# Designs tried in a protein design chat: VHH binders against q07589. Part 9

Target 1, 356 residues: q07589
Amino acid sequence: MSRILVIGAGGVGVITALSLWLKKESDVSLVVRSDYDRVLKHGYTIESCDYGRLEGWRPHHIYSSVEDAASAADNQGYNYIVVTTKNIIDGPVNSRVSNIIRPVLEKNKELHGPQLTTHILLVQNGIDIEKEIWAEFPREQYRYTVLSGIQLIGSTKIGSGHISQVGQDHLSCGAFDPQDAAAIQAANDFVRMYSNEGQNFVEFDPRVRYSRWKKLLYNAAINTSTALVGLDVPRCLEFGVNKKSTEIEVFHPAMREIIAIAASEGIIIEEEFITMFTEITRKKVFKPSMCVDCEKGQLMELEVILGNPIRIAKRNGVATPTLSILYNLLVLVQAKLKERKGLLKFDEKTATLVDE
Short names: E, the ipSAE of ESMFold2; O, the ipSAE of ESMFold2 at other seeds; V2, 0.75 times the mean of E and O plus 0.25 times the DockQ between their complexes.

## First folded at step 1 (VHH)

Design s59 (framework vhh_7qbe_3; at its last look DockQ between E and O 0.01; V2 from the best seeds 0.00; counts 0 for: pae O 17.9 > 2, grease 27.7 > 24.2, placed apart)
Fold by ESMFold2-Fast, scan of step 1:
Structure s59 (fold): chain B 356 residues (1-356), chain A 117 residues (1-117)
Amino acid sequence: as target 1 above (356 residues)
Amino acid sequence: QLQLVESGGGLVQAGGSLRLSCTASGSTYAMGWFRQGPGKEREFVASISYSGGSTYYADSVKGRFTISRDNAKNTLYLQMNSLKSEDTAVYYCAAPDYYEGWSFDYWGKGTRVTVSS
């Protein structure tokens, strides 16, 4: 039985743990931080369009920290580390993905050495999110694979221990390194363990980088714009000049820039996806994840959704006028959030940023 | 190791045409053309899927340049029409290490195109 550690108890992480638990083919551990005491006493309340309404639900094991989960691994370790936390590379150092998973990866190495391969599944938005892991954990020294999980799920934590899922659980799981046979096998095994016939949709992704660029048509254009203005997608579309300016002058230009950047890497995304992603939430009155994060005072996944794409564009000589304006304005929104959280300090007397 | 060799560059007057070729030492997947003009950064020009059924062009060349390939000959082409002085550059052929890999890993040494008035 595979031992799976899910890190992140937000909407995505809790539903991920639930799906694995319902399949009964893995031993599921969940790291629950702020909601730990409530969940330990009462379990989760889940309202799911795929899995129904559950009260008092718990996975097999609950830990208050990654360090506790690593310590509790005893002599078996973890076969999979599923990371569903936000990837905020401009946030606190301790919140970086490589630092979050380090205790588990080191414990697995200590317990099993080269006999156990740890499969790190990143169920996170963005491009180049795997590169930090390869940089921090040289593959000559550590036995692991890095897997991509792309969720089109609409799942939000609406209260302590309370999850609402209104978008279908649709997971695409594949290998970041398409030459890594062990990663390909691990992705296929995860798909099998995650699949619940008639309830979710899960598939092996043979084209991870294509899928991630394709999802960025939505994330880099719509999540970003809605976060900047604090409006849901239907309001952005309806409130535009003549009910057209938002899609024509903001969403579509940003999407075309993403297509151009992907093309500069040899990945061609069909133009019809611009229309598809614009229409998919036109009549769904809910806010994308970056907009929700901003309104909750939480840092945004800014660098992996806009920063990394723009850096690739600069390297390849691709112009990004729309993405760059969105990025630089959201950098200011991110700084406002950091200041409110005490992560950066401004000196009103000198009108300067204090060495940050 | 994959080798890419560009050819077909030269001197041409504004409004003229040139066809560039890139021959690969083996099978490739998606392929692209990049260029670097005097005193400029390298910029993306065009890309093509393995089947040749999908293409993409930078806005600066759209409608003027056509990318195509002949997989039987392991050859990539760039047909350049209505050439402008700003098209003056060294043109590079690029290919990834794997089908839809995360970068263009193989590059040719380039072929020079000079557009005069």
Scores: ipSAE 0.174, ipTM 0.668, lowest interface PAE 5.7, mean pLDDT 89
Fold by ESMFold2 at other seeds, look of step 2:
Structure s59 (fold): chain B 356 residues (1-356), chain A 117 residues (1-117)
Amino acid sequence: as target 1 above (356 residues)
Amino acid sequence: QLQLVESGGGLVQAGGSLRLSCTASGSTYAMGWFRQGPGKEREFVASISYSGGSTYYADSVKGRFTISRDNAKNTLYLQMNSLKSEDTAVYYCAAPDYYEGWSFDYWGKGTRVTVSS
């Protein structure tokens, strides 16, 4: 039986653990953190369009920290680490994915050396999210693969230990390195362990880079814009000048810039996806995840969604006037959130930023 | 699981001072104080970074309250000076969870402060 550690107990992470648990083909551990005491005493309350209403549910194991989960691995370790946390590169250093997963990688290495390959599944938004893992864990010292999980689920934490899922559990899983046979096999194995026939949709993704750049059309243009103004997609479209300026002057230009950046990296994205992503949510009154994060006072995944593509554009000589304006304004929104949390201090007497 | 335990609450006369403390069961990052007065919603009071170099205060307490911490003891402090009857509340110690975008999700049970007159 595969031993799977799910890290992150937001809407995505809890449903990920539930789906794996329901399949009964894996030993499922979840790192819960702030909700730990509530979930330990009462379990989760889950309202799921796929899995129904559950009360008092827990996976096979719960832990309050990754360190505790690693210590509890005994002599077996974990086969999979499923990272569902928000990837906030500009946050404190301990929130870096490499630092979050390090205790498990070190424990697996201590227990098994090169005999256990650790499969790291990043169920996080953005591009180039695997690069940090490759940089921080040299292949000479660690045996692992890095897998991509693109989750199209509509699942949120609506209270302590309380999850609401209103969009179908839809996961695309593949290898970041398409030449890594072990990663390809691990991704296919995960698809099997995650599939609950008739309840969710799970598929192997043979073109991870393409899929992530394509999703970035929506995330870099629409997710960001809604977060900046605090509006759902229909309102963004209807409130525009002549009910047109938002899509014509913001969404579409931003998406075309993403297509150009992807092309400079050898990834060809079809122009018809600009219209598809604009239209798929035109009549659906809901706020995308980044907008929701802002409203909750939570830091945004700004760098992996917008910062990383802009850095690629600068390196490759691709112009990004629309993306750059969105990014620079959202940097201010992120700084506002950081200041409120004590992660950033402005000295009003000198009118200068004080670094920690 | 991180546990936060407040102490130091009590009865004090208006214009007086009181020092609250909060002991954490393990290492934390940013920490903060909140309060809930009778019949009111919980409100932010102050927060402090891990290093202690960044502090933030609600307007209602600026200049009167000082937040500090001792990382060797895993303790957070709130020095409250020039207390007013409006400061009467249950004071809660809080710490963020960085998996959830750094919202304050860990809470103590609170310590009651009553400012007479």
Scores: ipSAE 0.000, ipTM 0.234, lowest interface PAE 15.3, mean pLDDT 88
Fold by ESMFold2, look of step 2:
Structure s59 (fold): chain B 356 residues (1-356), chain A 117 residues (1-117)
Amino acid sequence: as target 1 above (356 residues)
Amino acid sequence: QLQLVESGGGLVQAGGSLRLSCTASGSTYAMGWFRQGPGKEREFVASISYSGGSTYYADSVKGRFTISRDNAKNTLYLQMNSLKSEDTAVYYCAAPDYYEGWSFDYWGKGTRVTVSS
């Protein structure tokens, strides 16, 4: 029975743990930060379009930190680490994915040496998110694979220990390295352990880079724009000059820039997806995830969604005028959020940052 | 092993035209052109899908360059018009190992294009 550690107890992470738990083919642990005491005592209340209403639910194990999960009394280590946290590269150093997962990788190595391959599944937005892991954990010293999870789900935490899932779970899981047979097998195994026939949809993704670049059309153009202005997609479209300027002058140019960057990396995305992603929520009054995160005062996944593609564009000589404006304005929004959270301070007498 | 051979480079006056060709030793998938100017990193120029139905261009060349292909001859073309001094570079043909272009894995040796002012 595979031992799976899910890191991140937001709407995505809790439903991920629930789906694995319901399949009954894995031992499911969840790292629960702020809600730990509530969930320990009362469990989760879950209202799920896929699974119905659950009261008092817990996975097999919960922990208040990754360090505690790694040191757990059963002391067997984990076959899978499923990271569902937001990937905030420009956040605190200890919030980097490599630092988040390090206690588990070190413990697995201590307990099993080369006999246990750790499968690291990144259920996070963006591109180049696997690069840090490869850089920080040399394969001659660590035995692991890196898997991609692209999740399309409408699941949010609406209170302490309280999850509302209104959109059916669709997970695509594949290997970042398409030449890594162990990673391919582990992704297929995860698909089987996650699949609850008739209740969710999960599939193997044979083209992880293509899939992530394609999703970036929506993330880099629409998630970012809505977050910048605090509006749902229908309002962004209707409020535009002549009800057209938002899609013609913002969404479509940004998406074309992403398509060009992907092409410079050998990945061809059909232009019909510009229309598809523009229309997917045109008539649905709800805010995309980055907009929601920003309004909740939470840091955005800015670097993996905009920063990384812009850096690739600069390296490959691809112009990104629309993406660059969005990025630089959102850098200011991110700094405002960091200041509110106490992660940076501005000295108004000197007009400079305090920690410089 | 797939081989890509570029041809058609040379010296041309600013405002002039050149046509580059790239012949592949076997069947290919999506293909592209890249270039590297003096002291610069390699940059993307244009790419085309296997079917020829989708083409993409760097903004610096849009409207001036046209990519095309002839799959019966395993040949990729780049028509370069209205050439500028900034277009001076070694031009490389590239192809992926997979049909839909997971990455560009095969590269030619390049053909030099020099645009005189």
Scores: ipSAE 0.000, ipTM 0.277, lowest interface PAE 16.4, mean pLDDT 88
ESMFold2 (binder alone), look of step 2: mean pLDDT 84; pTM 0.861
ESMFold2, look of step 4: ipSAE 0.000; ipTM 0.207
ESMFold2 (binder alone), look of step 4: mean pLDDT 84; pTM 0.859
ESMFold2 at other seeds, look of step 4: ipSAE 0.000; ipTM 0.216

Design s6 (framework vhh_8h63_2)
Fold by ESMFold2-Fast, scan of step 1:
Structure s6 (fold): chain B 356 residues (1-356), chain A 121 residues (1-121)
Amino acid sequence: as target 1 above (356 residues)
Amino acid sequence: ELQLVESGGGLVQAGGSLTVSCAASGFTFSTYAMGWSRQAPGKERELVAGISYGGSTYYADTVKGRFTISRDNAKNTLYLQMNSLKPEDTAMYYCATDEYGSLWDYEFDYWGQGTQVTVSG
C-alpha cells in the first residue's frame, strides 16, 4: 500500500485526499494548517457533486505541518507527495514548492537512500512548473519523479473544515518527462489509486505539455481577464460592446496567442478549442480561481499562467500583444495586493517604490 | 532601471585566487536567478556559473570544483570566488540575469559591462 502525503488543504487538496481515501488502496496523510484544530476534533464537512455529503470525515493521518508529516514518516517514507497549493513564483520564498516539499524529500533520502523513489505530483496550474523541482533537487542526489496533475474541478473551502465541490472531479495525470519510464509507471499507478468507479473521471495523460498549453487557453484568457475586472464570465461576455467585444477582441486573441506559442514548441492545439472554452462557462455564473483569489486579497498565480508563456514567446519570436497587456496590468493588481499585505512599500513623499 | 555592475577583476598568477562581485539594482534581486558568463578574445560567451533564488548552483565543467558562486540578498550582490586559476580562465567576466526574471533557467539575456580577469603563466 502506497503512502501518500497531500500538501494543501484547500478545495482541491481535500477532495484529492478524499478520493484516495475512498478507493482504499493508499495510506493517506493530509497537511492541514489554519483548520488543523477544527479538523482534528470534528473532521471535514464535505458537500461533493461526485462523492456526496460527508460529516466528520478525516483521512488516515492529519498533520499541522510538512515538517511534522516528514518526522512521522517512519522507516517507510512517502511514495507520493501531492502538491495542491497555489504556485506563486513572485510570492514569499518560504512558500515556494521546492521549499514546501524539502523536509519530506530530505527525510525520504535519509531513510531509504536509493531504494525509495518519491513521486512528486504537482496538481497546479501553469507551464514550466516542474523546472523549479529539477533545479533545486539534482537528480544524482535525489531519487524522484515529477508528475503533472490537471484537474478541471470547482472545489472551494467555504468555511473552517467545510468544502464545497461543484463540477465533476476530472484529473489527468502524467509524466513531465515523457521518456521517464518510472514516472510513466507512477502516473498510471496514481490513476488506479485515485479512480472511483463511476464517481470521478481520471485518466493517464500521455501528452502533459499539450494538456497544459490547452488548459492555458482558458486560464491565460479568461481567468486573467475576469481577475482584472472582478466579474464572472457571463458578465464579461454580456457587458462587452455589442455583447461581442470581450470574446472577439480579448478572449479569442489571447487564446490564439497561446496556440501560437505552443506551435513554436511543436505542439499543435486545434482551433475548435477557442470556441469550446469560450462557450463552456458562457451561461454559468462562475468566477474563475484567479478572480476569486483577487477578491479574497490573495496573490494570483500570475507568473505560471502569463509570465512563463510570455517568456517562452519572446525566446521563440512569437508576438503576444494581448497576453502582454493583460500581464502588465495584472502585475499592477498583484503589486496592489502585495502592498496591502505589507510585502511592497511605496514612499508617497518621493513618489518612489521602496526596495525594503 | 535594471542594472548590473561588475568589479574585482585584475591580474593574478596561475594557481592563485580572485573574487569578482556584481552590484545589482532596479529589480527585486532576491527573486531572480543570477549567473556569471565569460568571454575570451575570439571566443563565444560561455556560462560558467549560475545560482537560483533558493541557492541551488550550476557550474560549467571547465570550472567545476574551482569556482564558487554565491549571493548576498541583503546587499543585492552576486559573487564568484575563483580558486586554482589557470591561464585559460583569462576573460572578461559578465554578471548576468534574465530580463523577465528567470528563477531556474540559466538562459540569461541581460549582462553588465564586465570585469577583466587576467591569469599569468
Scores: ipSAE 0.000, ipTM 0.300, lowest interface PAE 13.4, mean pLDDT 88

Design s60 (framework vhh_gefurulimab)
Fold by ESMFold2-Fast, scan of step 1:
Structure s60 (fold): chain B 356 residues (1-356), chain A 120 residues (1-120)
Amino acid sequence: as target 1 above (356 residues)
Amino acid sequence: EVQLVESGGGLVKPGGSLRLSCAASGFTFDYYAAAWFRQAPGKEREFVSAISSGGSTTYADSVKGRFTISRDNAKNSLYLQMNSLRAEDTAVYYCAAIGDYFESTWYDYWGQGTLVTVSS
């Protein structure tokens, strides 16, 4: 049986652990931070459109930290690390994905060396999210693969130890490096272990980079714009000049810039997705995750959704006037959030940012 | 197996009507937004109409007032009622499904298409 460590006990992470646990083909460990004491004593209350209602549910193992999970591995190690946390590159150093997973990778290397390959599945938004892992963990020193998880799911934590899932669990899993045979095999193995026929849908993704660029048509144009202005999608569309300026001058130009960046690295995204993504949400009154994060005073996934695309554009000579304006204004919003959280300091006497 | 299968296409005279159907299988259809696209020979695909998981509808300007999109989640089916058909509506019509929740990722499943010919 594969040993799987799920890091992140939000709506996505808990349902991920539940699906693996229900299949009975893996040994499932979950890192639970703020809810640890409640979950340890009472388990999870889960209301799932796919899996039904569960009371007192727990995976095979629960840990209060990644360090504790790594130490508890004994001589067995983890075959998979599933990361479902927000990816905030410009946030605190300890929250970086490479730093979060480091205790597990170091312990697996110490105990198993080349006998165990660790498969790191990133269930997170954005482009180039795998590259910091490759940079921090040289392949000559560590045995691992990096997998992409794109999850369609409407799952939220509505209270301590209480998960409500109202959107079907749909997972697309593939290899970031399409030439890595071990990663491809690991992704297919994960799909098999995650699959619960008649309850969820999980598929192998043969085009990870294509899928991530396509999702960025929505995230880089709409999540970003709504976060900047604090409005739901229909309000952004209706409040525009002549009820057209938002889609014509903001959303569509941003989406076209994403298409141009993807094309600059050989990935073609069909232009009809611009209209489709805009029209699908035109009458759905909701705020995307970046907008919700901003309103709750939480840092946004800014770098993986806008920063990295813009850096790719600069390297490849692609103009990004719309994305760059959105990015630079959201950098100020992010700085405001950091200042409020004590992560950034401004000296009012000198009117300057205090560099750290 | 995720599958979308279109039906209901055919030959119709200008001013006539057709109802297209799309049968979904292998996934929970009611959690997906669904859309109709069309492609005429030598043209790129164009958006026709979409319906959210909650039933909200959107239409391309070229079909607004003439076409009606609807869904029946109990039957895992999507429909397009096409009225006042014009020669310009001649195309292969495709059904597509896409994730509709705000924390979802976009999965676009496509049917194989059904031909609609409007000709006198």
Scores: ipSAE 0.000, ipTM 0.280, lowest interface PAE 13.1, mean pLDDT 86

Design s61 (framework vhh_8h63_2)
Fold by ESMFold2-Fast, scan of step 1:
Structure s61 (fold): chain B 356 residues (1-356), chain A 119 residues (1-119)
Amino acid sequence: as target 1 above (356 residues)
Amino acid sequence: ELQLVESGGGLVQAGGSLTVSCAASGFTFDDYAMGWSRQAPGKERELVAGISTGGSTYYADTVKGRFTISRDNAKNTLYLQMNSLKPEDTAMYYCAADHYWESGLYDYWGQGTQVTVSG
């Protein structure tokens, strides 16, 4: 039986653990931080459009930290580490994905040496998110693969131990390294273990980098713009000058810049997706994840959604006027959030940022 | 209660044409992007075609130029016109509605309709 550790107990992580648990082909462990005591005593209340209403639900195992999950116990190790946390590169050092998974990778290496390959599935937004893992864990020293999980499920934690899922659980899973046969096999195995026929939609992704660039048409244009102004998508579109300026002068230019960056890497995204992604939420009154994060006072996935694309653009000589203005304004919004959390300090007497 | 009912599947010879349809009820059809996905035995489900509320279309590379998605908002019906059918198109075809999505991902709600392409 595959042993799977899910890290992140937000809307995505809890539903991920539930789907795996319902399939009955894996032993599921979930890392629950803030809600640990509530979930330990009462389980989860889940309201799911795919899986129904559950009360008192728990996966096979819950842990209060990754360190506890790694060291507990037992001598089997983990076959999969599924990371569903927000990827906030510019946040605290201990929140970086490589630091989060390190205890599990070290423990698996210690217990199993070359007999166990650890499959790291990143169910996170953005581009180049796998690169820090390859940099921090040289493949000559660690036996692992890195897998991509792409989804927008419409699942939110609405209270302690309470999850609401209103959009279908749709997951595309593939290998970041298309030459890694072990990663391809691991992705196909995960799809099989995750699939619940008639309840979710899960597919193997043969073109991970294409899929990630494609999703960035929405994330880099719409999540970002809505986060800046604190408005849902239909309001952004309707409130624009002549009900057109938002899509014509902001969304579409940002999307076209993403297409140009992808093309500089040899990845062609059809122009039709600009219209499709703009129209998909035109009549749906909701705030994308970055907008919700900002309004809750939580740091945004700024670097993986805008920072990394812009860095690729600069390396490849692609102009990004629209993405760059969105990025630099959101850097200020992120700094405001960091200041409110005590992660950044400003000295009003000298009018300068306190560096350390 | 959102309900999607697919119909129009059947056996067709290679090179032939077939139209499958999806009758939608329990929601405001005009407000939803719609799509068609398919699943062949032993393979994962794939989205083959999508259509936005404004009529913009998407097609998977495997069907582009052969399949046409369309919608009739007055009848709350989604169509997939399939031309130049190949044995590889044999699959269960599912109607999907884009419900509360942030991107081009689609919900599956129907039981599907089987399309079999012979030789």
Scores: ipSAE 0.000, ipTM 0.205, lowest interface PAE 13.1, mean pLDDT 86

Design s62 (framework vhh_7b18_3)
Fold by ESMFold2-Fast, scan of step 1:
Structure s62 (fold): chain B 356 residues (1-356), chain A 120 residues (1-120)
Amino acid sequence: as target 1 above (356 residues)
Amino acid sequence: QVQLVETGGGLVQPGGSLRLSCAASGRTFSDYAMGWARQVPGKGLEWVSYISSGYSTEYQDSVKGRFTISRDNAKSTVYLQMNSLKPEDTAVYYCATLPYDSEWGYFDYWGQGTQVTVSS
């Protein structure tokens, strides 16, 4: 039976743990931070369009920290680490994905050495999210693979220990390195363990790079723009000059720049997706996750959605005038959020950022 | 613009069959996962079936074994073959494209809908 550790107890993470638990092919552990005491005492209340209503639900194991989960693994270790937390590269050092998973990788290495390969599934947005894992954990010392999870799911934590899922659970899982046979096998195995016939949809992704760059058309143009202005997608489109400037001067140019960057990396994205992604939420009053995060005072996934693509563009000689303006303005929004959270300090007497 | 046009609905007796068709236009059909959802009287909107761009299929438990989803990429059409129809299958059936970004919450492109009535 595979031992799976799910890190992140937001809407995505809790539903991920529930799907694995319902299939009964895995021993499921969930790391719960802010809601730990409530969940430990009363379990989760889940209202799911796919899985129904559950009261008092718990996975097989609940831990308040990754370190506790790693220690509790004893001689069994973890076969999968599923990371569903936001990937905020410019956030606190201890919240970096490599630092979050380190206790599990160290413990698995100590207990099992070459016998156990740990499969790290990143259910996170963005480009180059796997690179810090490869950089921080030399393959000569650690046995692991890195998998990509792209989840189409409308799941929100609406209260302590309370999850509401109104969008179908649709997961595509593949290997970041398309030449890694072990990663490909692990992705296929995860798809089988996650699949609940008639309740969710999950498939193996043979083209991880393509899928991630394609999704970035929406995230880099629309999540970003809406976050900057605090408006839903239909309002952004309707409030534009002559009801056209937003899509013509902001969304479409940003998407074309992403297509050009992807092409410089050998990934061809069809131009038709520009119109499709613009239209897909035009008539739905919907705020993308980055917009919601900003409004709730939560840090945005800025670097993995804009920072990394722009750095790739610079390396490959691709111009990014629209993405760069969006990025640099959102850097200021991110700094405002960090200041409000006490993560960044400004000295008003000297009018300078306190550097440490 | 993505336009979805459903056809094939109508009145049928219990135990009968209907085939719904959904013609998609405005974009490359083969790139989209397609599905059917229905609005049942007294219940909310519920998903019936999905077919991925790679032809993988999923069904709601209540229709499994009775309904079959298929697609013809050359005709840009998705089909729902409904057999052994029950009065409980009475609903407005919508063809929908599946979203590509979970961060958007719940949304799909919907057609205008086609009425299926199962009654004697």
Scores: ipSAE 0.006, ipTM 0.217, lowest interface PAE 9.7, mean pLDDT 85

Design s63 (framework vhh_7qbe_3)
Fold by ESMFold2-Fast, scan of step 1:
Structure s63 (fold): chain B 356 residues (1-356), chain A 119 residues (1-119)
Amino acid sequence: as target 1 above (356 residues)
Amino acid sequence: QLQLVESGGGLVQAGGSLRLSCTASGFTEYMGWFRQGPGKEREFVASITWSGGSTYYADSVKGRFTISRDNAKNTLYLQMNSLKSEDTAVYYCAAEMYDYGSFPEYDYWGKGTRVTVSS
């Protein structure tokens, strides 16, 4: 039986653990930090459109930290590490994905050496999220694969130990390196273990980079714009000049810039997706995750959604006037959030950023 | 620290071909070729991702140059065909491991290999 460690106990992580647990083909461990005491005493209360209402639910194992999960591997290690935490590259260094998974990856290596290949599944938004892992863990020293999980699910933690899922669970799982046979096999195995026929939709993704660029049409144009202004999507569209300026001069230009960046890498995204992504939430009073994060005072996934695309564009000679304006304004919003959290300090006597 | 070593430069006649190589001392995420001609600024030539699944070329070299890599040897190649006098330059290998919050195109650079196209 595969041993799977899910890191991140937000809406996505808890539902991921639940789906794996319901299938009964894996031993599921979940890292629960802020809600650990509640979950240990009462389990989770889950209201799921796919899986029903559960009270007192918990996976096979729960741990309060990644370090505890790693030390409790009991000479069997973990076959999969599923990372569902937000990927905030510009946040605290200890919150970076490579640093989060390091204790588990090191312990797996120690316990099994060349026998165990660790499959790292990143269920996170953005582009180039895998390259930090490849850079930090040289392949000659570590045995692992890196897998992409794109989850189209509306799942939110609405209270301590309380998860609400609206909108059907749709997971696409594939290999970041399309030529890595071990990663392809691991992705197919994960799809099998995650699949609950009649309750969710899960598929193998043969074109991970295409899928991630395609999702960025929505994330880089709409999540970003709504986060900047603090409005839901219908309000952004209706409040524009003549009820048109937002989509014509902000959303569509940003989406076209993403298409151009993808094309500079040889990936073609069909123009009809601009219309599709603009329309899918036009009449749904819905605030995307980045907007919600900003309103809760939480750091945004800015670098993986805008920073990395813009850096790719700069390297490949693609102009990004709209994305660059959105990015640089959101850098200021991110700095405001960091200052409020004590992660960034400003000296009002000298009117300068404290650079220490 | 990561080191890049270029080789394969030399003198070649217009219309000829030349293959450049660049060996990295370790893992690289994204690799590319840049060039700098006499009295000119450094110019992008071509780039390739880790998997080799995506390549990009400057318009001036499209259809004439081909970039490829051999990850088992940590080596990047540039096959240059139909060379023109305008291709005369020092060619630099560049690599990016991970780009955190910065806009430099590449973190690591080789020392360059000279290509001279006569006539």
Scores: ipSAE 0.000, ipTM 0.134, lowest interface PAE 18.4, mean pLDDT 86

